# Ledger of designs, part 21: VH-VL binders against q86i44

Target 1, 197 residues: q86i44
Amino acid sequence: MSGQNILKCKKCQLEITNKIITNHNSDTFHEQCFVCKLCSTPISDPYFTDKETGDFYCAKCEVIRNDQSKPLRESLGFCSLCYKYFRQNEDILTIDLERYHIGCLKCTICKKGINNEKYYREKMTSKLSNYCCEDCFEKVDKCNGCNSMTLGQTLLAMGKNYHANCFKCFKCSEIIKPNSPYSINKQTNTPSCQKCN
Short names: E, the ipSAE of ESMFold2; O, the ipSAE of OpenDDE; V2, 0.75 times the mean of E and O plus 0.25 times the DockQ between their complexes.

## First folded at step 7 (VH-VL; framework fv_guselkumab)

Design k5 (at its last look DockQ between E and O 0.02; V2 from the best seeds 0.00; counts 0 for: pae E 12.4 > 2, placed apart)
Fold by ESMFold2, look of step 7:
Structure k5 (fold): chain C 197 residues (1-197), chain A 124 residues (1-124), chain B 111 residues (1-111)
Amino acid sequence: as target 1 above (197 residues)
Amino acid sequence: EVQLVQSGAEVKKPGESLKISCKGSGYSFTDYWIGWVRQMPGKGLEWMGIIYPGDSDTRYSPSFQGQVTISADKSISTAYLQWSSLKASDTAMYYCARQTYEVTFSGDRYFDYWGQGTLVTVSS
Amino acid sequence: QSVLTQPPSVSGAPGQRVTISCTGSSSNIGAGYDVHWYQQLPGTAPKLLIYGNSNRPSGVPDRFSGSKSGTSASLAITGLQSEDEADYYCQSYDSYLSGYVFGGGTKLTVL
């Protein structure tokens, strides 16, 4: 056997001939062996080990690993309408970025729950939407700008319904806001904002 | 045609400010979230945050909260990504991307159109 | 960094089938959030390839398909062609992080 002092990697048990990585316990590793198992980034304090496999995890990925081993209830979060945590075996409806109990969504018109049935949505803000069941959709007025349903308050202009953001100047395409003056070209039946007249 | 056109490449020094832009056309700009995604040289995609230009609701990845500002000017259909003080580690390609919305019970938003990218280089 | 785990690389010969896995957890894919896939050709921006687990946008060949089961998802490419050589990313949403999450990316090499 050679009389040289051979440094062995604690993780893989093979000789270290290149860059040596040392932890706070003076254990030595190959550079490629002292990385996070999930994200492959170099390990620094704090870090975590899986005692069964010997794998290392950075703090961020330890949260992920522990989540994979937690009861599903703790990972499910809460309903965006009632703000109650989801329970195991509850039906969870995901719409856009938001999660809901089945039945927390209600038709804006008839107030009945929309329980995993056909529905229609009118987005108002990033977090606020109006919903409409299939039966009420057949009865709802349509926007004369975009021909989509109108569930909330509408702008009545030129004898017709519009979403607040769908009533636009024919000349410049800028929104004619509620209560703003505008003119009408009777030949073409088109509106013009105050700036374009 | 839906298009996202980003501002040109930038070369900056550490400590300088920067504001890059993403102009949307061919769709209703205020009705779609616009996201920003970083790609460091030779690395993968990282979501930075998104904005809903209709009401300026802005959400940040925890990794980028407080490091950048996302904003929009809906009058010119433009979203922005802004740094007050650049660092060398900010050297990366930055993409804007539009999120679409599906009227379904199970539809999450996804990035259906992407800008061409803005290369930001920060070096002393 | 990446919450979703993808293999770093995969390879196949022309005409073969390859799959790319995307493994998440109970706070993202396992919570019922959809998985989307993007293709990034060398030197270009990412492009939507698959949305809502299995849907193809117009213009994406039917040899690309996606699926989701439990806490993981898979992208399958049949009839592999040289122009398929690219990086592939999965994406979902994570309720605990309150944000979008991408996989680390998979480099597909066509032999």
Scores: ipSAE 0.000, ipTM 0.490, lowest interface PAE 12.4, mean pLDDT 80
Fold by OpenDDE, look of step 7:
Structure k5 (fold): chain C 197 residues (1-197), chain A 124 residues (1-124), chain B 111 residues (1-111)
Amino acid sequence: as target 1 above (197 residues)
Amino acid sequence: EVQLVQSGAEVKKPGESLKISCKGSGYSFTDYWIGWVRQMPGKGLEWMGIIYPGDSDTRYSPSFQGQVTISADKSISTAYLQWSSLKASDTAMYYCARQTYEVTFSGDRYFDYWGQGTLVTVSS
Amino acid sequence: QSVLTQPPSVSGAPGQRVTISCTGSSSNIGAGYDVHWYQQLPGTAPKLLIYGNSNRPSGVPDRFSGSKSGTSASLAITGLQSEDEADYYCQSYDSYLSGYVFGGGTKLTVL
């Protein structure tokens, strides 16, 4: 019996009955609610949140949203996070062969700018990763599968956060996809895929 | 079925104002951007701007910023393109088109449905 | 002058393969923005032909294909038919202009 806890979407405040998207704060969203405000595409890292409205924007749409009136002709390249062109005289941060506007690279948790100081990087399948400052590192949720920090989108199962590829069948180690049926072993509190049930 | 129906052809003189319309049907009008595209006689397509009818967020091409006004009335599922003072150079076919997004990582947008076009002729 | 450059015209005989190029720059196609293609038959509104570089909407024959590489994109038409005679436009997004951009269009003539 999949003891699915009733989860509510932070955006629409309605119950989530299908795929659950979660962030590092364990905020949960409908898949259709975690989309870009402009293009309605599902949000993936990197993305931006409007501080006033709470709306989400993908990187490309963020450029459209905020930089339409600014001349970009003096660009020196692209920011790996916001995809905006670098302008002359802008301070640029280079980390792991990626270039960022100063202020673009922030701790996912506290939103403080990350500079050349010690930071932690979440391992993601995408080219871009979420970052965490040293101060926040000990406070972030850990993946119940791999015990590494969870900063980006995660799967919430059994009240715990998992990286998408870390939620696996205890018996066969196959990845259990979001919204796929699984069973919970009541004794061990571990998931089992449909094939192993 | 998704449809965009535009208002009829217009014949105007320089200096006159004009407002043409694009009515959407067969889908949630408020959930998709509507764009306007100009095509001068014998020329190519030019993006003018887009509007999101849900909140009337509007974006213009730099070339058309201040030259035209794009608006929408979501209550009747209609988008508008208007001029305060027409010029002979405004003679063109004007298309409205629904803009949607790719089911890809990039999330880039494209125009999947088009209106039939409105011919605007401005002559002395 | 169009931000995206297309040949003004291409021609082919029925059954042949033709290719239409769309050349951009580092601010649009080269920046990673996808390319879309539209077909405009004579006297008609444009129609979406290819989206997301290589995807075909429902109803578009598989003889139409799109590709993207570097700062350029290409539309290929195999088994050319008389009904393919039309204008073709590529479309992308340009960061410098902060706007969507079309190619200049290519007139395809079927001989």
Scores: ipSAE 0.023, ipTM 0.540, lowest interface PAE 7.0, mean pLDDT 84
ESMFold2 (binder alone), look of step 7: mean pLDDT 92; pTM 0.942

Design k6 (at its last look DockQ between E and O 0.03; V2 from the best seeds 0.00; counts 0 for: pae E 18.1 > 2, off the site)
Fold by ESMFold2, look of step 7:
Structure k6 (fold): chain C 197 residues (1-197), chain A 124 residues (1-124), chain B 111 residues (1-111)
Amino acid sequence: as target 1 above (197 residues)
Amino acid sequence: EVQLVQSGAEVKKPGESLKISCKGSGYSFTDYWIGWVRQMPGKGLEWMGIIYPGDSDTRYSPSFQGQVTISADKSISTAYLQWSSLKASDTAMYYCARDLSRIEVFTIRSFDYWGQGTLVTVSS
Amino acid sequence: QSVLTQPPSVSGAPGQRVTISCTGSSSNIGAGYDVHWYQQLPGTAPKLLIYGNSNRPSGVPDRFSGSKSGTSASLAITGLQSEDEADYYCQSYDSYLSGYVFGGGTKLTVL
């Protein structure tokens, strides 16, 4: 079956036989070809093109690419906060999938760097955490469910602060969501969800 | 791919409260600052303030400090601009915009993606 | 009153070159902060045109260029086309205000 209008990917010049991605100029691409060269994120406007290689860069990675401290492309990677490449013999701190210069990770409260000092972590998502230096930890409100710091949005329940996922039914341990009805055992001061009570 | 979708146009009377929204998609919402920019009818762009949804660090232009509240709900990837009591002079187009800079390091301080704008009209 | 000063309007015939100035002070452009430019077509949101003084995002024609010197920046537009008719804003950061600052905007008219 021969095609009259064979679409070719503008990036690789090969035929597109499946999903077709179109940019602002009506150029067509494979889905895997219209991604940022550095981070592999799908390209969206605004984006940047290297005229010599044809590679695409998202706005974030264009900053990294144009950083004057960027030497020859480095296998050592770059700091997720300052976007500068790591140097040989630097100590790096890896937390989840993010890498940092030791001094670039900062206390969420006071914004001072956390440089191999004791710190406390509050995981907010699989990819993001709050960090707190020891001094600020002494001052921050604590969750009444887990006694860890509460730097994100808190839930006020039974007159006390909780993480969103730390206010749980005493009987079934399921999270009691905001505005959900619950009952309180006054003798034990424990909450029960509607299902368990 | 990266999109900032703002809530629809609002027609309000003086003294009413209002909360308009800006929903980010196609990127890690908590990794970038979101700014709010006012454009009064026939006038230029005015920076109102900026928020980092990851920790709710919020910074206001001196002209808008105490006049509006900027907030975010990271669980739904949404930033907000609020008035407790609208005035006729609040009639304007309001844009949200994403900052190129990431986290606490402001290396670029420019807006790469803009919402479509929310027209707020305050009249009797 | 804007912190960065731009001419209120500029005009040129198709094919001509125009420049739009953006003048700041020692607390913003003069302190070394970058200048960014936005194009606002009628009835639309602003769009990033130039960032970091002179960098052009993909999709922005080569006829747009930016530069910075001292406390001032310039946007140059060559080969004017009717589609370039828009408002143009410069933007930087000000250390004294600890905040983002915009120019007052320049209306470009293509004759």
Scores: ipSAE 0.000, ipTM 0.445, lowest interface PAE 18.1, mean pLDDT 80
Fold by OpenDDE, look of step 7:
Structure k6 (fold): chain C 197 residues (1-197), chain A 124 residues (1-124), chain B 111 residues (1-111)
Amino acid sequence: as target 1 above (197 residues)
Amino acid sequence: EVQLVQSGAEVKKPGESLKISCKGSGYSFTDYWIGWVRQMPGKGLEWMGIIYPGDSDTRYSPSFQGQVTISADKSISTAYLQWSSLKASDTAMYYCARDLSRIEVFTIRSFDYWGQGTLVTVSS
Amino acid sequence: QSVLTQPPSVSGAPGQRVTISCTGSSSNIGAGYDVHWYQQLPGTAPKLLIYGNSNRPSGVPDRFSGSKSGTSASLAITGLQSEDEADYYCQSYDSYLSGYVFGGGTKLTVL
């Protein structure tokens, strides 16, 4: 008797019956469970996990959480990814006008350190986005909307991967938000927003 | 209840063509990827390829690209695996399996439901 | 020859704890792709045992657990029972192959 395989949230260990959120580690969460501990907003990349408690923090709240280092961040600068201050005389990587600790910016696929020579940046709404090295670029899944690589948080709709802003209504071309209702045309397998439905 | 039911055992000769089937029921057939997995006698599992019945998007393992054809008929909720010319080395158990990934998720890439398997025997 | 490497066999007595390792590389487990585990009882189709590194589907007892670290994953079985005698396969995704990859399988014998 092949029992119904139930997905569980890694955080609360309860069954996920609705939208499944998968993080960069491929752990599955309830939408309500994958939120910042401080501001309760949905987590977007980059985010931080407290190793002791397992709580998630958005980039903004992570900075707040580490406010004890504020003077150092202000004086020495800080990494755009981990938001930790730069140590004096520490080697810094500068890419796309952002500064990173050496070792912080890695290829999402192979985890090789990204350098200024050859890299690809995922199309994201946020300034901080995932990067991919040249070696991995051709092997990365492509967005069905824009045909660019998908590295970070994406949605799977109609069996295809989409960037959040690339999942659009077939009729009006408006972005269909992840929490917004949409219909699927069974013949064309295209999405339609509620207005166009 | 989600079920994948595969066609019966096949006994073939080298050079013959074969098409085996996997019928899904108990769920929306067009909303889930269906994969094919080979298991040679006494050996491990090998991913062959996968198809999304909704639009027939098909992807193959490099090892099986050009060796087999995966297809689907969504009207009857059935996926297919076929050979144009069988070889003795194609003797194996073949499983279809549903990918766990759902409509609004990051891709999970795991198989939650499996067919019972189709034994294919190719001998001269 | 398998992309993911498993020990060919493990054994344990009833009530014992056994562990099955799954070793990958930077292009699969090390890339952050989830590891899944399947149990295949003799003469049967594989069954999903663990998904997403450590999640148990409904019906799978809590004596089965999964973990992942670095480029490797592990399946642990506590309180080993005779019914656990089976083949176990780890599975992940490989970015270079753009495809699903399985381990070679581990035969678990309950002594």
Scores: ipSAE 0.000, ipTM 0.515, lowest interface PAE 15.6, mean pLDDT 84
ESMFold2 (binder alone), look of step 7: mean pLDDT 93; pTM 0.950

Design r1 (at its last look DockQ between E and O 0.02; V2 from the best seeds 0.00; counts 0 for: pae E 11.6 > 2, off the site)
Fold by OpenDDE, look of step 7:
Structure r1 (fold): chain C 197 residues (1-197), chain A 125 residues (1-125), chain B 111 residues (1-111)
Amino acid sequence: as target 1 above (197 residues)
Amino acid sequence: EVQLVQSGAEVKKPGESLKISCKGSGYSFTDYWIGWVRQMPGKGLEWMGIIYPGDSDTRYSPSFQGQVTISADKSISTAYLQWSSLKASDTAMYYCARGPSYRIEIRFGSYFDYWGQGTLVTVSS
Amino acid sequence: QSVLTQPPSVSGAPGQRVTISCTGSSSNIGRGYDVHWYQQLPGTAPKLLIYGNSNRPSGVPDRFSGSKSGTSASLAITGLQSEDEADYYCQSYDSYLSGYVFGGGTKLTVL
């Protein structure tokens, strides 16, 4: 019986039978296994891995873990993205009252570091903001729902891009989730949720 | 010189898992998307998906969404295509190809300028 | 079932001009997305032949030309040679699928 090579979690080494989380190294994890060692929060970028234990740390907890640099962080400040302290005379980018190393904050479109104050931010309901450099701004598409710039992952429907929260039922205005069934009115080219069908 | 080198031919049985690889060289691996294209025997080219190794942003064709997993290891300039459970219908040649250098280009229709040599996958009982 | 439609086969004698059509729709070529062409010789990987509707990569002879109009594109080969015998694929982007799309491919036979 050729054993079904089942995907295993890199952390617990058990079979993954539910949602699979894949990191940038193509390692697979249970959703509950890809969490911060200190605060148990689900891991999102940026995160850090202990080289010895393999444990994951969220950005906040990583700062705590690296207390050796606490005096430097307090005196010189630190990057809001990588949480490393600023070196003396290092060029710093300030965006939305946060400070970054030059190159740490990247354009979502071209993947290059934002290094000047000429930037655009995507209007999202989420706490995570996507940024666009000046060079890419004119090339970006707009959400068919809110007409704002679309930088991150979008929902494609009826040949148009939507922010996840901008794809709504035309009848009841409820948000249609990406995996939820919906119908399209062929005359108006508008979506209707299952409840309104 | 830009090169994409794929892993060797695979012979598998239905139900088995498989992961094939595509290694890029001669350019900044993290700055270009890598696409995967299927070609069934005697058939045409089918786009499966694409990944940006720099941040592992991955996009799938609707036909292949949930059927395969595309990943990349930027530390060794390698992209991967994998199946959890192969089917006989997965028998095909699989190509990796270098795509655009900007994320926005995948929305406006870029092209594949360099191709791997292909990996033949045969799935039979 | 290809989103882009190509004739399954075309043929020509050496020295002749042949044309391969690629017919799309309002969701792909008609949207203004560029069309690209690939040549696949027997037993080999595809090679980029034309990019951006009409541009030739280095090493591609000027016998090969591409054009686009409306919802369709065309690859023209002048001065047909025996080495041109291959499969040719057009490729574009489709907004409904949010992805790359290929034509069904055209087998070119040199008689």
Scores: ipSAE 0.026, ipTM 0.609, lowest interface PAE 4.6, mean pLDDT 86
Fold by ESMFold2, look of step 7:
Structure r1 (fold): chain C 197 residues (1-197), chain A 125 residues (1-125), chain B 111 residues (1-111)
Amino acid sequence: as target 1 above (197 residues)
Amino acid sequence: EVQLVQSGAEVKKPGESLKISCKGSGYSFTDYWIGWVRQMPGKGLEWMGIIYPGDSDTRYSPSFQGQVTISADKSISTAYLQWSSLKASDTAMYYCARGPSYRIEIRFGSYFDYWGQGTLVTVSS
Amino acid sequence: QSVLTQPPSVSGAPGQRVTISCTGSSSNIGRGYDVHWYQQLPGTAPKLLIYGNSNRPSGVPDRFSGSKSGTSASLAITGLQSEDEADYYCQSYDSYLSGYVFGGGTKLTVL
């Protein structure tokens, strides 16, 4: 059948005839529709949605949009997870140079709250992280290069999981990029890049 | 395999500037924070600050804020500690140390697992 | 003064047990933050001895042990040897200072 196979933008509901942008839920958008409403920067994680208007906001602009007590909040700072300013007299969880709302820190895997409990963080960007409680950390696949959890994109090499930047030449310690050739020392089970081969 | 190699000892006069270095090898330099620790002669260890070389996120101890500059050049796997104007009281041993993994944060505090050999800075007339 | 308090010196005979204390407050050890220990042999850089209160990195003998209770931590050294003569530092995190803190150090003398 020659039926219409039309992709529609989730935000504006109009046909997408050019570049298609997809999010983590496989929703599709025009390039110009998947931008921050206030600053027009392209949306990346983390982002926020106004459910009534369908507008998207980057983390910085979400703080601005929610500001009703700006002068006080300048001295209190904002949560490292949701990027909302702390309110006066709000309980603040301080962990290793970062500050959080009590209810914002949850395990990415089991969704249980991490409130004054030990946890592990996998940084996705300088400002976005996945979190893992101790119980889930024991069960998650770990990178064979750094022994940290592998919640994002992984490289399967030599039968083992690696972060893309953790699979390195045994001799020179340079990153062996995905789809780049490498050799294996079968006696030691170690990889070598082309230069060190 | 993991190694932090610091620049050599320095003898300086008050008022002079100084930049000392710490080169990391045997690991991915941008996977870990790098900290600086001072030890004055005959005294204990004092944390000065920490830097993530990947984006230059830098945190200082309140006692050292404004006294020193911590920086890094990730292209050569090197961190730096710098003074614009040395004082005699800056005479000390300075260590760099590998801090927490950037990808793992332990709420109950982090530790320094590998240390450089130290750089002795002597400031005297 | 040091945020974490250690005795300035301790001593023991070879083969004996020695304990080094590290006393903090509600803003550091008392908030549940981990305590780590470092050994500094004369003329050398510090070396990680104990991490996460009680864990030994590879290469550290099991005669070194650590513990934490309340606002205090303790390093125990059994079977004392002459090469254990060194300075020992505890380290934690302080929420008020928003940073890492060390104890004042303890000089261990093997008699």
Scores: ipSAE 0.000, ipTM 0.498, lowest interface PAE 11.6, mean pLDDT 81
ESMFold2 (binder alone), look of step 7: mean pLDDT 93; pTM 0.952

## First folded at step 8 (VH-VL; framework fv_guselkumab)

Design q1 (at its last look DockQ between E and O 0.04; V2 from the best seeds 0.00; counts 0 for: pae E 15.2 > 2, placed apart)
Fold by ESMFold2, look of step 8:
Structure q1 (fold): chain C 197 residues (1-197), chain A 125 residues (1-125), chain B 111 residues (1-111)
Amino acid sequence: as target 1 above (197 residues)
Amino acid sequence: EVQLVQSGAEVKKPGESLKISCKGSGYSFTDYWIGWVRQMPGKGLEWMGIIYPGDSDTRYSPSFQGQVTISADKSISTAYLQWSSLKASDTAMYYCARGPSYRIEVKFGSYFDYWGQGTLVTVSS
Amino acid sequence: QSVLTQPPSVSGAPGQRVTISCTGSSSNIGRGYDVHWYQQLPGTAPKLLIYGNSNRPSGVPDRFSGSKSGTSASLAITGLQSEDEADYYCAAWDDSLSGYVFGGGTKLTVL
C-alpha cells in the first residue's frame, strides 16, 4: 500500500480523520476520546493515566479516585486550587461550593491567604474572580463609574480610575474602550465617544 | 435617568400561571444584578432573589427557591418573575430593584439603589 | 419574624431628632456585614436611604445618618420634617438564611 500515514486513536483504535489530539508521549487521539473517565471533561494538564486500564483522569478526579481506594472512615475532600486532601481540623474556605485551604486563595493586593474572615470578591467572568481581604478593601481605589472596588487592571481616564466596562459615553452610554479616542465636555466634566461628537 | 418599569397589576385565580416583567433603561442593563422583593399586604419587605442578566446567574432566597422562577432577556433589557401555579398567599406587591454591580460579591454588596414602581398581584377566587 | 429587629413605630415632633434601631445577630450584622436603610413613603416603592452603614446616596439630605456597632445599627434623623413620615427598613446579608434580609420595618409618625 502507498500513500499517507494513517493515524489511529490510541484509546479506541479507530482512524482519526479530523482534529488530532496529541499527548506528551506523542500518542494521538480523537478529541472525544481524550477526556476524563469520571467527569468527561477534556483532558488538560495536569492529568493522570491508569496504567492497567489506559483511562485518563483529570487532577480533580484523580484525587477523588485515590480517596476511594484508601482505608478512610471520613472524607474531608480536597482543595480546588492545589488538589490536596484536607487534614482533620483544618480550616476550609468554601466559595461557590468549592473548597480551599486557608491561604490557597489570596488577596489580590497584599497576597496573603484569605481566611474564614470577611472578604470581598470581584467577579470578572463566569470562571475568574479577584478577591480582597477586609483590610485592603478599606484602602483600595474605587471605580468612578460604579463606586465599586477595583482589584484588577483599571483605566485611568480624566484623572480617575475606572473598570474597563465602567468608562462610558455620557450621551449614548456605550463603553469607551481603552485607548479609544473621546471628547470631554469641560463644563460638565463628562466624556463623549467619537460617534456622539 | 435610571428607570425600572414593571408590568401592570394582575388579578388571577389560584392555580393559574403568571409572568411579570421589569424593564431597565438609562443604564447598561448587564452591568448590574436585578433583584425581586415581595411585600404582602400590611407586611414588610422580603427578598426573593437576584439575577445577573449577563449570564443568567440566579440566586434565590431559600424561602422562595422552587416557588418562583427569576429570569432575564438581556436583548430587551427585561427581567421576569414567574409562577407556574399561583396561590392565594401570593397576593402581594412585587418590586424589582437594581442590585449591586456584577463586580461585587452579592454577600457583601447587596443593596438596591433603584426600584421599580411595583406590580400588584391579586390571587383570589 | 425577621432576624433584624426594629421597633414597630417611632414618633417625633417637627425639628426633633429621632433614631431607629436595627438589632441583628452574629449571623448578620455581627459577622461584619454592612447595614443598609430604605425609606418607603406611603403608596410608593422603597428608596435607598443609607448604604454601607453610613453612606448617603446622591439626593439624600445630611440630616439622615447611619451607624453600626457590634450586632446593631441605628438610623438617625435630625430636623424632623412632615415629609419624613414613612416606613423605614434596615437590611443586611445573613449567613444562616443564605440571603439578604430586611428588618421588620418601623413606621415613623411626625406629630
Scores: ipSAE 0.000, ipTM 0.477, lowest interface PAE 15.2, mean pLDDT 81
Fold by OpenDDE, look of step 8:
Structure q1 (fold): chain C 197 residues (1-197), chain A 125 residues (1-125), chain B 111 residues (1-111)
Amino acid sequence: as target 1 above (197 residues)
Amino acid sequence: EVQLVQSGAEVKKPGESLKISCKGSGYSFTDYWIGWVRQMPGKGLEWMGIIYPGDSDTRYSPSFQGQVTISADKSISTAYLQWSSLKASDTAMYYCARGPSYRIEVKFGSYFDYWGQGTLVTVSS
Amino acid sequence: QSVLTQPPSVSGAPGQRVTISCTGSSSNIGRGYDVHWYQQLPGTAPKLLIYGNSNRPSGVPDRFSGSKSGTSASLAITGLQSEDEADYYCAAWDDSLSGYVFGGGTKLTVL
């Protein structure tokens, strides 16, 4: 049975029997359905779609809508990772008093979303943190200096990975900064800073 | 290689509409904020706003809110800045720039790591 | 008036050390937000010079350094070269404006 590909409007789900409007996503609409919700003007690029209602907004009306909704969005707060304000009824993950959309916080290794408390965090001197899921934790390389998890930027020296602050002079214990000159003791395979050479 | 390529220079009259573009390449366009920065002749840089192409979330500087429209077409990795009615005071260089991929960077200070070459807009009667 | 205040101009001779200050407030630098620096050569687009207060992107010489303390930040340039003649801008997030803000810019002249 050659299923007659009936063209349906993406907005109203009814058959299109008259003029077909096709957007950049190849979705089809009635001419009267592809209009701005606020000004009822036929939609032209660029346009915006409300993810909750599916309503369309022209560029001009979108600016107005964004401004009007700003207080509400701000009252709900924003995701500490993706920068987007939370919407009502969104699932939120809270870690260390920071709030995240579910799925925004990702494992540094496998890139899967962290959506529960089963995670590990790489503590850095920086204000930024990297996260690792429970599944990947045992597979993660450890810092040769502190023996803790390395997820973010590391210094590779002598074939081993170090946190930036964990690469230290063997003699004076001072941190050897990235791109700073250092010497390697060939017998002990330990680094020495320029001052100790 | 990450690149932002902007549309060419524009010469317009007051009252005319204008839409300039910024095309990104060499990275996942939907995963990074794109910002617009104005620089009037002989003046400093002014942050106008940013857009997240992944879902077209848009934020404006208070000074530019309602004055311009920032948009993006992720299908062609292009961001836009548009005016409905240009003024002589809109004469400036406009830059697009790649912002952060995550708010966590913004929380401690957002930055723009790659910049377009700029689009010169001249509005004169 | 820019939320972040920079000196309008600084100058130095080749080989010298120069510093550019960026003074903020409790709504930006004082809030703990990172300071970033941009270099704009004459007739060119800005380039990221320093991010996260003191980090250098790839290709930026180590003679450029950034620091932050309290409500202020500083860009230091050692071994000043003729090619360093440019405009420099600090930038940071600001809570009062709920947005990214640039300093007024500093014109560096190499004498």
Scores: ipSAE 0.005, ipTM 0.504, lowest interface PAE 12.7, mean pLDDT 85
ESMFold2 (binder alone), look of step 8: mean pLDDT 92; pTM 0.948

